# Designs tried in a protein design chat: miniprotein binders against b1l550. Part 47

Target 1, 279 residues: b1l550
Amino acid sequence: MRLPEELLERARDIHSEAPSHRIKLDRVGSFGLKVPVEFKGFLLLAEADVWVSLPEGRRGVDLSRQVEAIYELSNPPKDPFSLCREAAISLLEKLNYADSSGVSIRFDAPLQDGESLKYYGVEISSIASDEIINKIRVEILGMTACPCTAELIRAYKSSEIAATHTQRSLGILEVSTKAEHPDPDKLASIIERAMSSPLRTYTKRPDEGGLVIRSLSNARLAEDVVREMIHLFLEEFGHLPEDTHILAAVRSMESVHMHDIYAERSFSLDEIRKEISSH
Key: E = the ipSAE of ESMFold2; O = the ipSAE of OpenDDE; V2 = 0.75 times the mean of E and O plus 0.25 times the DockQ between their complexes.

## First folded at step 6 (miniprotein)

Design ky16 (at its last look DockQ between E and O 0.73; V2 from the best seeds 0.00; counts 0 for: pae E 5.3 > 1.5)
Fold by OpenDDE base, look of step 6:
Structure ky16 (fold): chain B 279 residues (1-279), chain A 83 residues (1-83)
Amino acid sequence: as target 1 above (279 residues)
Amino acid sequence: SMKRVLIRFTFDEENREEVLEFLKRLARELAEKYGLIVLVYVEDGRIRILVRGDPEAVDKFIEEVLKELEKRGVKYTVEVREL
């Protein structure tokens, strides 16, 4: 049932009223929208969050206008980076009372794995105010092999390649910058290269054996993986602005324990450069 | 009262990157000077400036931006829209 439009003339604009308490809100919006995006030739259904700030003198945000803003830009489907940035700006243009806006877009990104596909998780965000900040978070699974157990087994049974327990580990890189969004495939590659070995969607017997041998030959603690991620990141993305902020993290789903091992480092490019130069 | 203005510039392709960096710097300086909120971005191949704040300050900002572009001899077309 649709209410008669004539009723709108009699209804108060609740959103424009003064609130009971004059308090500014940082983010008000719609979360969990589904929007189509084009990513590397794939048409994907992504999850999107859109929000704006709310001044202290306004009771509510025009949420319908927010939803319209992102869907207008989503047809035809476009790349998620442009969509995110354009939508953030459009929100500020359409909602005159807001001093800041933001958009986040999440999906599983396809990654070629031979003749098959694997994937990584990606969240692309843009925040607009007096400046535009672009954020990207990449999460991809890899495999780690424990060097401690390997050393114990080597000491017990003389072997060139010592057996050890292996586990699935989640690597995370989050980058916030005033520059353009970093390439998520490059970020995913950094994470995979920092692991003992990558994962594969499917393996033939020779490939599986090779993958395990590679892992054993590159046994790494979760701490080692994070440090390697940072090192590789600096090599690839050291050209970003000095105020660029990075989170590098690993969650290892340890196969011999019921709990996970977690390691992280948060830093700015300026901070980490000073740290490295001091050695 | 708050005034919001969208400025849309069209520049020749050869100078767009240099002009963008210039406008970003200039806009930041003027924003600080006049207490304005300013965004400089590229959309649809056009440089856009979204400026908001006190009406008189916004007008001064626009005047100064255009004046500085003229001083540099940059060829451009400009559209100014109050939002």
Scores: ipSAE 0.021, ipTM 0.445, lowest interface PAE 4.1, mean pLDDT 89
Fold by ESMFold2, look of step 6:
Structure ky16 (fold): chain B 279 residues (1-279), chain A 83 residues (1-83)
Amino acid sequence: as target 1 above (279 residues)
Amino acid sequence: SMKRVLIRFTFDEENREEVLEFLKRLARELAEKYGLIVLVYVEDGRIRILVRGDPEAVDKFIEEVLKELEKRGVKYTVEVREL
């Protein structure tokens, strides 16, 4: 049933009233929306959150207008970075009481892996206020090989034995910048190159042997992986604004332990350049 | 109620980056002066300004931005749309 539109002139506009308690809210929105995106030739169904700030003098947000804003822009599907930025701006244009708006979009990014595919996690956001801040987080699994155990085994029973424990490690790069979002494939590549070896969707026996040999020849501590990620990031993205903020991290699911290990460094480009130049 | 205006500039010159940086600086200065919330960005190759605040202050902002562009000798066209 559709109610008569003339009722709008008789009903209170609840959203535009002052609230009983005049307290501003930082994020009021619609979370968990499913939106189509086109990413590097793939059509994906992504998950999105949209929000705006709400001033202390306004009781509610018209949530249908928030949802309308992103869906209007998602059809036909477009790249997730344009959708993210455009939707954040559209929210500010449509909701005249908001000081800021935000959009987050999450998806698994497919990559070709020989005759198959592999995937890594991506979450992007754009926050619009008196400036636009773009954030991207990339997570991808790789293989690490422990150099401590490798050295101990080399010393035991001669150097002819090459062995150590290997495990999956989750590499994380998160970038917050006023520039456009960095290319997630480049961030994923940085993480994989910092590991002892990339992971494959599947391998045949000779390829598996090569993968293991690669990992042993590039044995790295979680700390080494984080440092290498930072080094490679600076080579590729050192041109970003000086106040760009980065988090580089590894969570290693150690095969010989009951628990994970974790290493992390966050920094701005200005801070890390100063640190490196002092050595 | 607050006034919200979208200003869209089209410039004949390919010096968009220099004009963009000038407008960002000017907008920040005027936003502080008049208590406005201003976002300067590029969409479809055009510089846009979204300005929000007290109606009188928004009108003054628009006037001053146009005056400063004229002082600078920049050729442009402009579209002003109240939201």
Scores: ipSAE 0.189, ipTM 0.669, lowest interface PAE 5.3, mean pLDDT 88
ESMFold2 (binder alone), look of step 6: mean pLDDT 85; pTM 0.845

Design ky17 (at its last look DockQ between E and O 0.61; V2 from the best seeds 0.00; counts 0 for: pae O 7.9 > 1.5)
Fold by ESMFold2, look of step 6:
Structure ky17 (fold): chain B 279 residues (1-279), chain A 83 residues (1-83)
Amino acid sequence: as target 1 above (279 residues)
Amino acid sequence: SMKRVYIKFTFDEENREEVLEFLKRLARELAEKYGLIVLVYVEDGRIIILVRGDPEAVDKFIEEVLKELEKRGVKYTVRVEEL
């Protein structure tokens, strides 16, 4: 049922009032919105969060305007990076009392895997104020093979036997930069190349054998995977602004343990280059 | 009260990146001077400055940005849209 429009003339605008306590809020928003995006020819269902800052003199946020800002831009569906940035700017436009805004968009990105597809996780953000900060987080599963167990088996059995435990490991790269978002496919590729072997949606017998041989030939600790991610990242993205911030991490679901192993490193490009050059 | 303005610049494509960095630095300097909130970005081949603050301060910001662009001697087209 739609109420009469003339009620707006008589009702208090609660949101534009001053609050009882004049305290600025950093993030006031609508979270868990479902939005369509077009990515690499695929129409995907993404999840979005939108927010703005709220000055100390304003009681509430115009929440319908927040939701309108992103939904107006999502039909027809468009590239999620453009949607993210444009929505962040639109929030500042539509909510004239805010000094900053933010948008995050999460989706599963398709990745070619032979004649099939596999998927990896992507979350992007754009924060707009007196500058735009773009953030991207990529998560993709790979395989790791334990070098410690491999060495013990080699030492105990003849060199004819090569064996170790293998497990799924979740690789994570998160980048925060003033430049445009890095290509998520390149980030995913870096993570996969740092692992002992990529995972496949399915394999035939010869392909499965090759996967296992690759993993054994490229056995790595979780710590080594993180270091390799950083090395490969610097080769591909060393051109980004020096104040770009990166987190590289691995969560290894160790097949012989009841718990996971985790390794991570956070750094700026300036910081890591100084560290490497000092060795 | 607050005034909100888009300042939209069109430059030759060859000059755009250099002018963008100049405008970012200038806008930050003037925003601090006048207590303004500004954002400089590129959209549809144009350099856009979104500026917010006291009406008189916003007007001074616009005036000083245009003066500094004239000093550089680059040719441009400008459009100012009040929100």
Scores: ipSAE 0.013, ipTM 0.532, lowest interface PAE 7.8, mean pLDDT 87
Fold by OpenDDE base, look of step 6:
Structure ky17 (fold): chain B 279 residues (1-279), chain A 83 residues (1-83)
Amino acid sequence: as target 1 above (279 residues)
Amino acid sequence: SMKRVYIKFTFDEENREEVLEFLKRLARELAEKYGLIVLVYVEDGRIIILVRGDPEAVDKFIEEVLKELEKRGVKYTVRVEEL
C-alpha cells in the first residue's frame, strides 16, 4: 500500500525538527546496501555502508537521499574506488547540514590462480570532512608451518626436511591514508609472500606436494608473518605519506589447538621509520 | 553556501601533483582561518575544491586561492559552481 502523496502536505518534517537532546552524532546512515561494482573486469555485487554526521540541532538524517546518492553513482557500475570517493563527496553535497560523510564497500575480490580463481576479502572506504581519508582493508588466507614443532622433530629424527604441523592463517592489512587507495592486489600479494605458502583453489598431486614442501622449508611463527608483512609493505608502499596508518595482523587457525593464535602491529609510517632507524 | 571550484591546468602533468599538494595545504590553512569546510580532490583530470560555510567567507576563500595560484605562475582555467 502506498499512502497518498497529499498526506505529505499535512505531515511534519520529523527529520528537520529539533531533537529532545541537542547532541551531535558522528555516523548516521544505511548499512548493508547492495551495489554493483566493476573490479578488474568483473561485475561484482558489493555490500555498501553510507553515512553522514548529524548536527546537534537536527533530529534525523534524510536516509532516502543517502541511498539515492550511492545508487545514482552505481549505474552504470564503476570501479569501487571511484564510487567510494564520489559517493562520500556526493553525500556532503546532498546533505549540506553534515560536516562529515563516509562510504564503505565490501566484496570478495577475484584473484587469478592458474586456470582457476581464488579470492581475498576487501573493504574500501572513504571519509570526507575537511579532508578525504581513504581506507582499504585486505584479508587473504594462506598457509603457515610451525618452526617449533619442526625443530623438535629434527632433533628427534634426522631429516633433511623436518615434518611439522601446518594450518590455514588469515592475513590482514589495513591502510588509512590521505593518498589514493593502495592497490589491493599488491596488498594481497604482500600477505601471501609473508606466509609459509599461498593457498590454491585447484591442485594436482605434484602441485600439492610442492606447496607443502615450500611451507615446510619456510616455516614461520605468526609473529614472523606479521613482521614480514610489515617489511614487504615498507618496500612496496614506503612512498606513502608519513601520517599513513597501517594495521598488519595474522590470525592462525592452529591445527594442533582448538584456539587461534593472533598477532598484530598498528603503526604510522613515521613511527615505524623511527623505530627501524634506531636499531 | 556551498561552492564547487573546478581548476584545470593548461600545462604539463609534472606540476599537477605539486600543485595539488599545495592546494591541499592552502585549503586547510584557509579553512581554519575562515571557519570553512573544504575538500580538495581530482576528478577527470581537474582539481576540484568543494567549499562550504558562510557565503562571504566562501567568496574570500576562493579569491585567496586564485590569487595564490596566480603568484605561482600556474596557468589554469577556473569554473565556480554554486551548489
Scores: ipSAE 0.016, ipTM 0.239, lowest interface PAE 7.9, mean pLDDT 87
ESMFold2 (binder alone), look of step 6: mean pLDDT 79; pTM 0.774

Design ky19 (at its last look DockQ between E and O 0.01; V2 from the best seeds 0.00; counts 0 for: pae E 5.7 > 1.5, placed apart)
Fold by ESMFold2, look of step 6:
Structure ky19 (fold): chain B 279 residues (1-279), chain A 83 residues (1-83)
Amino acid sequence: as target 1 above (279 residues)
Amino acid sequence: SMKIVRIEFTFDEENREEVLEFLKRLARELAEKYGLRVLVYVEDGRIRILVYGDPEAVDKFIEEVLKELEKRGVKYTVRVEEL
C-alpha cells in the first residue's frame, strides 16, 4: 500500500525538529546494508554501514537519503574502495546538517592459492568531514608453531620427535590514513609472511608435509609475529603520511589450551620510526 | 537558510597535485575566516570543493577561490553547482 503524498503537508516533520535533549550524536545511520561490489574481477556481495553526525539541534536523520547515497553509486557494481569514498562524500552532500559522514564496507576477498582460492576478511571505511580519512582492516588466518615447546622437546634426552604444537592464528592489520587505502592483498601477504606458515585451502601429502616443515622452521611467538608484521609493513608502506595510524595484532587459538593468546601494537609511522632508529 | 555549493575544476594533469595542495590550504583558511564547512577532493581526475554555510559567506568564498586561482595563472575550466 502507498500512502498519499499529500499527507506530508499535514504531518509534522519529526526529523527537522529540535530534540528534547540537545545532545550531538557522533554516528547515526543505516547498518547492515547489502551492496554488490567488483573486486579484482569478482562480483561480491558486501555488507555496508553508512552514517552521519547529527547536530544537537536536529532531532533525527533522513535515513532514506543515506541508503540512496550508497545504492545510487553501487549500480553498476564498482570497486569497493571507490564506492566507500564516493558514498561518504555523497552523504555530506545529501545530509548538509552533518559535520561528518562515514561508510564502511565489509567483504571476503578472494586470494589465489595454487589451483584454488582462499579468502580473507576486509573491512574498509572512509570518514569525510573537512578531510577524508581512509581505514582498512585485514584479517587472515595463518599457522604458528610454538618455539618454547619446540625447544623443550629438542632438549628432551632420547627424544626422536621434532615437534611442537601448531595452531591457527588470526593476524590483523588495521591502517588509518589520509592517503588512499593500502592494497588489501599486500596487507594479507604481510600477515602471512609474518606467520610460521600460510594456511592452504587443501594440500596433497607432500605439500602438506612441506607446510608443516616450514612452520617448524619458522617457529614464532605471537609477540614475534606482531613485530615481524610491523617490520614488513614499514618496508611496504613507509611512504604513507607520517600521521598514518596502524594496529598490528595476532589472536592465536593455542591448540594445547582452552583459551586464546592475543598480542597487539598500535602506532603512528612517526612514532615507530623514532622507536626503531633509537636501536 | 544555508547554502551548499559544489565547485568543480578541470586542470591539465601535469599541475594537478600542486594545485590540489594549494586549494586545500586556501579552502581551509577561507573556511575558518568565514565560518564555513569545506571539503576538497578529487573525483574522475577533477578537483572538487564542497562548501556549506551562510549564503553571503559561500559566495565570498567562491569569489576569493577563483581570484586566487587566477593569480596563479593556472589554465582550468570551472563549473559551479548549487545543491
Scores: ipSAE 0.146, ipTM 0.664, lowest interface PAE 5.7, mean pLDDT 88
Fold by OpenDDE base, look of step 6:
Structure ky19 (fold): chain B 279 residues (1-279), chain A 83 residues (1-83)
Amino acid sequence: as target 1 above (279 residues)
Amino acid sequence: SMKIVRIEFTFDEENREEVLEFLKRLARELAEKYGLRVLVYVEDGRIRILVYGDPEAVDKFIEEVLKELEKRGVKYTVRVEEL
């Protein structure tokens, strides 16, 4: 049942009314939208959040217009980076009372693993105002081997080859920059290389054995992994603007404990360069 | 309580093999003397000694190892870490 058009015109006035309290809101929007994107030759269904700021003098946001903005740009499907940026800009154009807008797009990114696929989590965001800030968050699982237990067992067995416990660890890189979004595959690669070993979707017995041996030879604390991630990031992405902000983190799902170990460092490129130069 | 200590030595290349054999022998003798578990190995081009046992015995072991190296006049850098 379509409501009469005359009733729809009156409903538009509610959002433009003065609020009971004149308070600006930072983010008002629709969260958990589903939008198609093209990524590395795959057509994926991504989750999207869209929002704008709301001035103190306006009661509500035109939410339907926000939804229309992103879906207009998502047909035909395009890469999530362009979609994110274009949608953020379009939101400001369509909602002229807003001084800022934002879009976030989340999905599992396919990553080739031999003849199979593995994946990493990615969230691509753009915030538009007087400037555009691009943000990307990558999360990928790896394997860590504990160096502390390795040394204990080495001493106990008097063996150069130390057995140790291994566990899955989640590595996280989040980058916020005025430049273009950094390549998420490169970020995922940095995380995997910082771990004791990568994970594999499909392993034959020899490959599994090799993976474990590699992990044992590269035993790392969660703290070691974070530091290695930072080091590798600087090598690959040191060309980004100095005001680029990075979060590097690891959550280790410890196999000998019921709790996880977490380590992180937040920094700007300027800050970390000064820190390294001081040593 | 048990203590585990890693001793890491960096030597000049010319004396590394001789020093390694010396440290292996010395470590074995001292391990027997103090009732310690000891392993001497090379990792990343550095000589490492892992010592495990009674804290006082471990400390004596470390002191004696360093003293014997000094007697030989070997130039080295050392890092001692409790694990």
Scores: ipSAE 0.066, ipTM 0.638, lowest interface PAE 1.9, mean pLDDT 89
ESMFold2 (binder alone), look of step 6: mean pLDDT 86; pTM 0.861

Design ky2 (at its last look DockQ between E and O 0.81; V2 from the best seeds 0.00; counts 0 for: pae E 5.0 > 1.5)
Fold by ESMFold2, look of step 6:
Structure ky2 (fold): chain B 279 residues (1-279), chain A 83 residues (1-83)
Amino acid sequence: as target 1 above (279 residues)
Amino acid sequence: SMKRVRIEFTFDEENREEVLEFLKRLARELAEKYGLIVLVFVEDGRIRILVRGDPEAVDKFIEEVLKELEKRGVKYTVRVEEL
């Protein structure tokens, strides 16, 4: 049922009024939208948030324009990075009262894993104002092996047992930059290579044995996984602008404990280069 | 009253990066001078500028950008659209 258009003459435009409390808002928007995207040949249903700034003199946001902006650009489906940037600019064009806009898009990225598939988490955003800031967060699970327990078992007098506890660890890389978004597959690869071993969707017994042996040979503290992630990131992405900000983190779901271990470092490229060159 | 304008430039691709950096610098300088919010970006091979602020200041911004491009000897086509 559609209401008569004539009602617009009689109804107040609530959104364009001044609010009773003149306070600007940083983000007002529509969150949890479902949008189609095409990522490396896959058609995915992603979750998107869209928002704009709201000046102190405007009561509300034209929410239908926000939704319209991203859905217009999502048909036909296209890569999420283009969608993210273009939607952020479109919001700033369509909502004339806003000084800034933002779009975030979240999806699970598929990866080929032998004859099977695995996945990792991706969240991207673009924020437009007097510049465009692009952010990407990648999360992927890997395997870690505890070096402390491995050393105690090695020192055990019988020495017939070569073992340590292993667990899934969630690696995180988050990059905020004025450059275009880094390739999420490269970020995921950096995280996996920093772990004791990658995870597989399934393995046959000889391959499973190989993964475990690799993890034992590559036992790492969570702290050292983070350090290795940073090292590998700098090798691959050291060319990004100097004010690019990175967060590298690991949450390790320790198999012998009821709780997780967490390690994290944030830095700008300028900051970390100075730190490394001072040693 | 606020004015928002989109300025679109088409340049020869050979020199687009040099002109982009020049326009970014110029836009920031003029934005500070006139109290404007300005975004310079590339889309579909065109350099675009989104500018918002006081109508008189927006008009001065447009005038000065075009004047500085002429001083630099840059050949271009331009479209100006009020949003």
Scores: ipSAE 0.213, ipTM 0.697, lowest interface PAE 5.0, mean pLDDT 88
Fold by OpenDDE base, look of step 6:
Structure ky2 (fold): chain B 279 residues (1-279), chain A 83 residues (1-83)
Amino acid sequence: as target 1 above (279 residues)
Amino acid sequence: SMKRVRIEFTFDEENREEVLEFLKRLARELAEKYGLIVLVFVEDGRIRILVRGDPEAVDKFIEEVLKELEKRGVKYTVRVEEL
């Protein structure tokens, strides 16, 4: 049932009223929208969050206008980076009372794996205020092999390649910068290269054996993986602004324990450069 | 009353980065001077400035930005839209 439009003329604009308490809100918006995006030749259905700030003198945000803003820009489908930035700006343009806006877009990004596809998780965000901050979070699974168990087994049984337990590990890189969004494929590659070995969607027997051997030959603690991620990140993205903020993390789903091992480092490019140069 | 204006500049590729840095600095200085909220960003090869505040202050901001670009001899096309 649709209410008669004539009723709108009699209804108060609740959103424009003064609130009971004059308090500014940082984020008010719609979360869990589904929007189409084009990413590397794939048409994907992404999840999107859109929000703006709310001044202390306004009761509510025009949420319908927020939803319209992102869907207007989503047809035809475009790349998620442009969509994110354009939508953040459009929100500020359409909602005159807001001093800040933000958009986040999440999806599983396809990654070529021979003739098959694997994937990584990606969240692309843009926040607009007096400046635009771009954020990207990449999560991809890899494999780690434990060097401690390998050393114990080597000591017990003389072997060139010692057996050890292996597990699936989630690597995370989150980058916040005033520059353009870093390439998520490059970030995913950094994470995979920091692991003992990558995962494969499709393996034949020789390929599976090769992955395990590679992992055993590159046994790494979760701490080693995080440090390697940081090192590789600096090599690839050291040109970003010094105020760029990075989170590097690993969650290892340990195969011999019921719990996960977690390691992380948060830093700015300026901070980490000073740390490395002090050694 | 609050006025919102979008200014879109198209510059030659050769000077785009330099002009962007200049505009960012200028916009910040003018924003402080006139008590305005100003955003400067690049989208689709265009430099966009979003200006919000007092109508008279916004008009002065636009005038001063254009004047400073003229002083530098920068070739550009500009579109100004009130939002």
Scores: ipSAE 0.157, ipTM 0.618, lowest interface PAE 2.5, mean pLDDT 89
ESMFold2 (binder alone), look of step 6: mean pLDDT 85; pTM 0.846

Design ky3 (at its last look DockQ between E and O 0.83; V2 from the best seeds 0.00; counts 0 for: pae E 6.0 > 1.5)
Fold by ESMFold2, look of step 6:
Structure ky3 (fold): chain B 279 residues (1-279), chain A 83 residues (1-83)
Amino acid sequence: as target 1 above (279 residues)
Amino acid sequence: SMKRVRIEFTFDEENREEVLEFLKRLARELAEKYGLIVLVWVEDGRIRILVRGDPEAVDKFIEEVLKELEKRGVKYTVRVEEL
């Protein structure tokens, strides 16, 4: 059933009224939308959040316009970075009372793994106000090997091959910048290279053995995984604006413990360069 | 009583980055001065500005932006679209 359009002339426009309590809201939006995206030749169903600011003098947000803005831009499917930025701008254009808008898009990104595929998590955001801030978070699993246990076993065992506990670790890089979003594949690669070894979708016995030997040869503390992520990030993305903000982190699901360990560092490019130059 | 305008500038590629930063700074200054909401970005090789606010203030914003570009001797083409 569709109600007659002429009722709009007689009904109160609740959204445009002043609220009883004049308080500005920072984010009012529609969260958990499903939108199609085209990523590196794959058609993916992503999850999106959209929002705008709401001034103290306006009672409500026209939520249908928010949903309309992103769906209009998502059909036909397009790359998620363009969708994210364009939708944030469109929200600010369509909702003229807002002084800021934002869009977040989340999906699992396919990644080539030899003759197979694996994946990693991506969340991108674009925030539009008097400027556009682009944010990307990449999460990918890798293998870490404990160097402390490896050293103890080396001292005990006469074998030249070190042994230690290995586990899955989740590596995280998050970048906030005025430049375009960094390539997520490059961020994922940085995380994997910082780990003791990457994970594979499948291996045959010789390949599996090599993977384990690699991890033992690259045993690293969680702290040093984070430091290596930062080093590799600076090598690849040191050219970004100096006020670019980065978070590098690892959460290790320790195979011999009932709990995880966590290490992280946040910094701007300006900050980290000063820190490095002091040593 | 709210005016919304999209301004689109075309510059040479080599000139674009310098002019973009200038326009961002100018737009921020004028937005504060006149109580406007403004966004400056690049799309399809063009610099775009979204400006919203009181009609008279929007008109002054446009006038001053064009005036400052002329002062700098920047060659450009411009399109102005009221939304």
Scores: ipSAE 0.114, ipTM 0.621, lowest interface PAE 6.0, mean pLDDT 88
Fold by OpenDDE base, look of step 6:
Structure ky3 (fold): chain B 279 residues (1-279), chain A 83 residues (1-83)
Amino acid sequence: as target 1 above (279 residues)
Amino acid sequence: SMKRVRIEFTFDEENREEVLEFLKRLARELAEKYGLIVLVWVEDGRIRILVRGDPEAVDKFIEEVLKELEKRGVKYTVRVEEL
């Protein structure tokens, strides 16, 4: 049932009223929207969050206008990077009382794996205020082999390639920068290369054996993986602004334990360069 | 009444980053000076500024930005659009 439009003329604009408490809010918006995006030739249904700040003198945000803003820009579907940036800007343009806005878009990104597809998780965000900050978070699974167990097995039974336990590990790179969003495929590649081996959607028997052997030959602690991720990141993305912030992390689903092993480092490019140069 | 203006600058690629940094700094300073909300970003190789606030203050902001760019001798094209 749609109420008569004439009622709108008589109704108070509740959102524009003064609040009972004059307190600014940092984020008010709609979370869990579904929007189409085009990514690497795929049309994907992504999850989106949109928000703006609310000044102390305004009771509420015009949420319908926020939703309209992102859907107007989503038809026709476009790349999620442009959508994030454009939507963040559009929110500030449409909601003139807001001093800041933000958009976050999440989906599983397809990644070619031979004749099949694997995937990584991606969250693309843009925050607009006096400047635009672009954020990207990539999560991809890899495989790690434990060097500690390998060393124990080697000591027990001399072999060139020592047996060890292997497990799935989740690698995470989160980048916040005033530059454009870093390429998520490159970030995913960095994570995979930092692992003992990548995962495959399917393997033929010879390929499976090779994958395991590669992992065993490249046994790494979770700590090793994080350090390698940072190293590879600096090689690929060292050109980003010095104030770019990075989170590198690994969660290893250890196959011999009931719990996971977690390691992380948060840093700015300036900070990590100073650290490395001091050695 | 709040005035909203989008300014679009097109610069030569060679000086774009330097000009962007300058404009960001200038815009922030002027925003503080005039009590404006200002956003500076790059889109499609162009530098854009969104400025919002008191109409007179917005006009002064635009004038001062253009004046400072002229002082630097930067070659640019500019489009100003009231929203």
Scores: ipSAE 0.023, ipTM 0.449, lowest interface PAE 4.0, mean pLDDT 89
ESMFold2 (binder alone), look of step 6: mean pLDDT 85; pTM 0.848

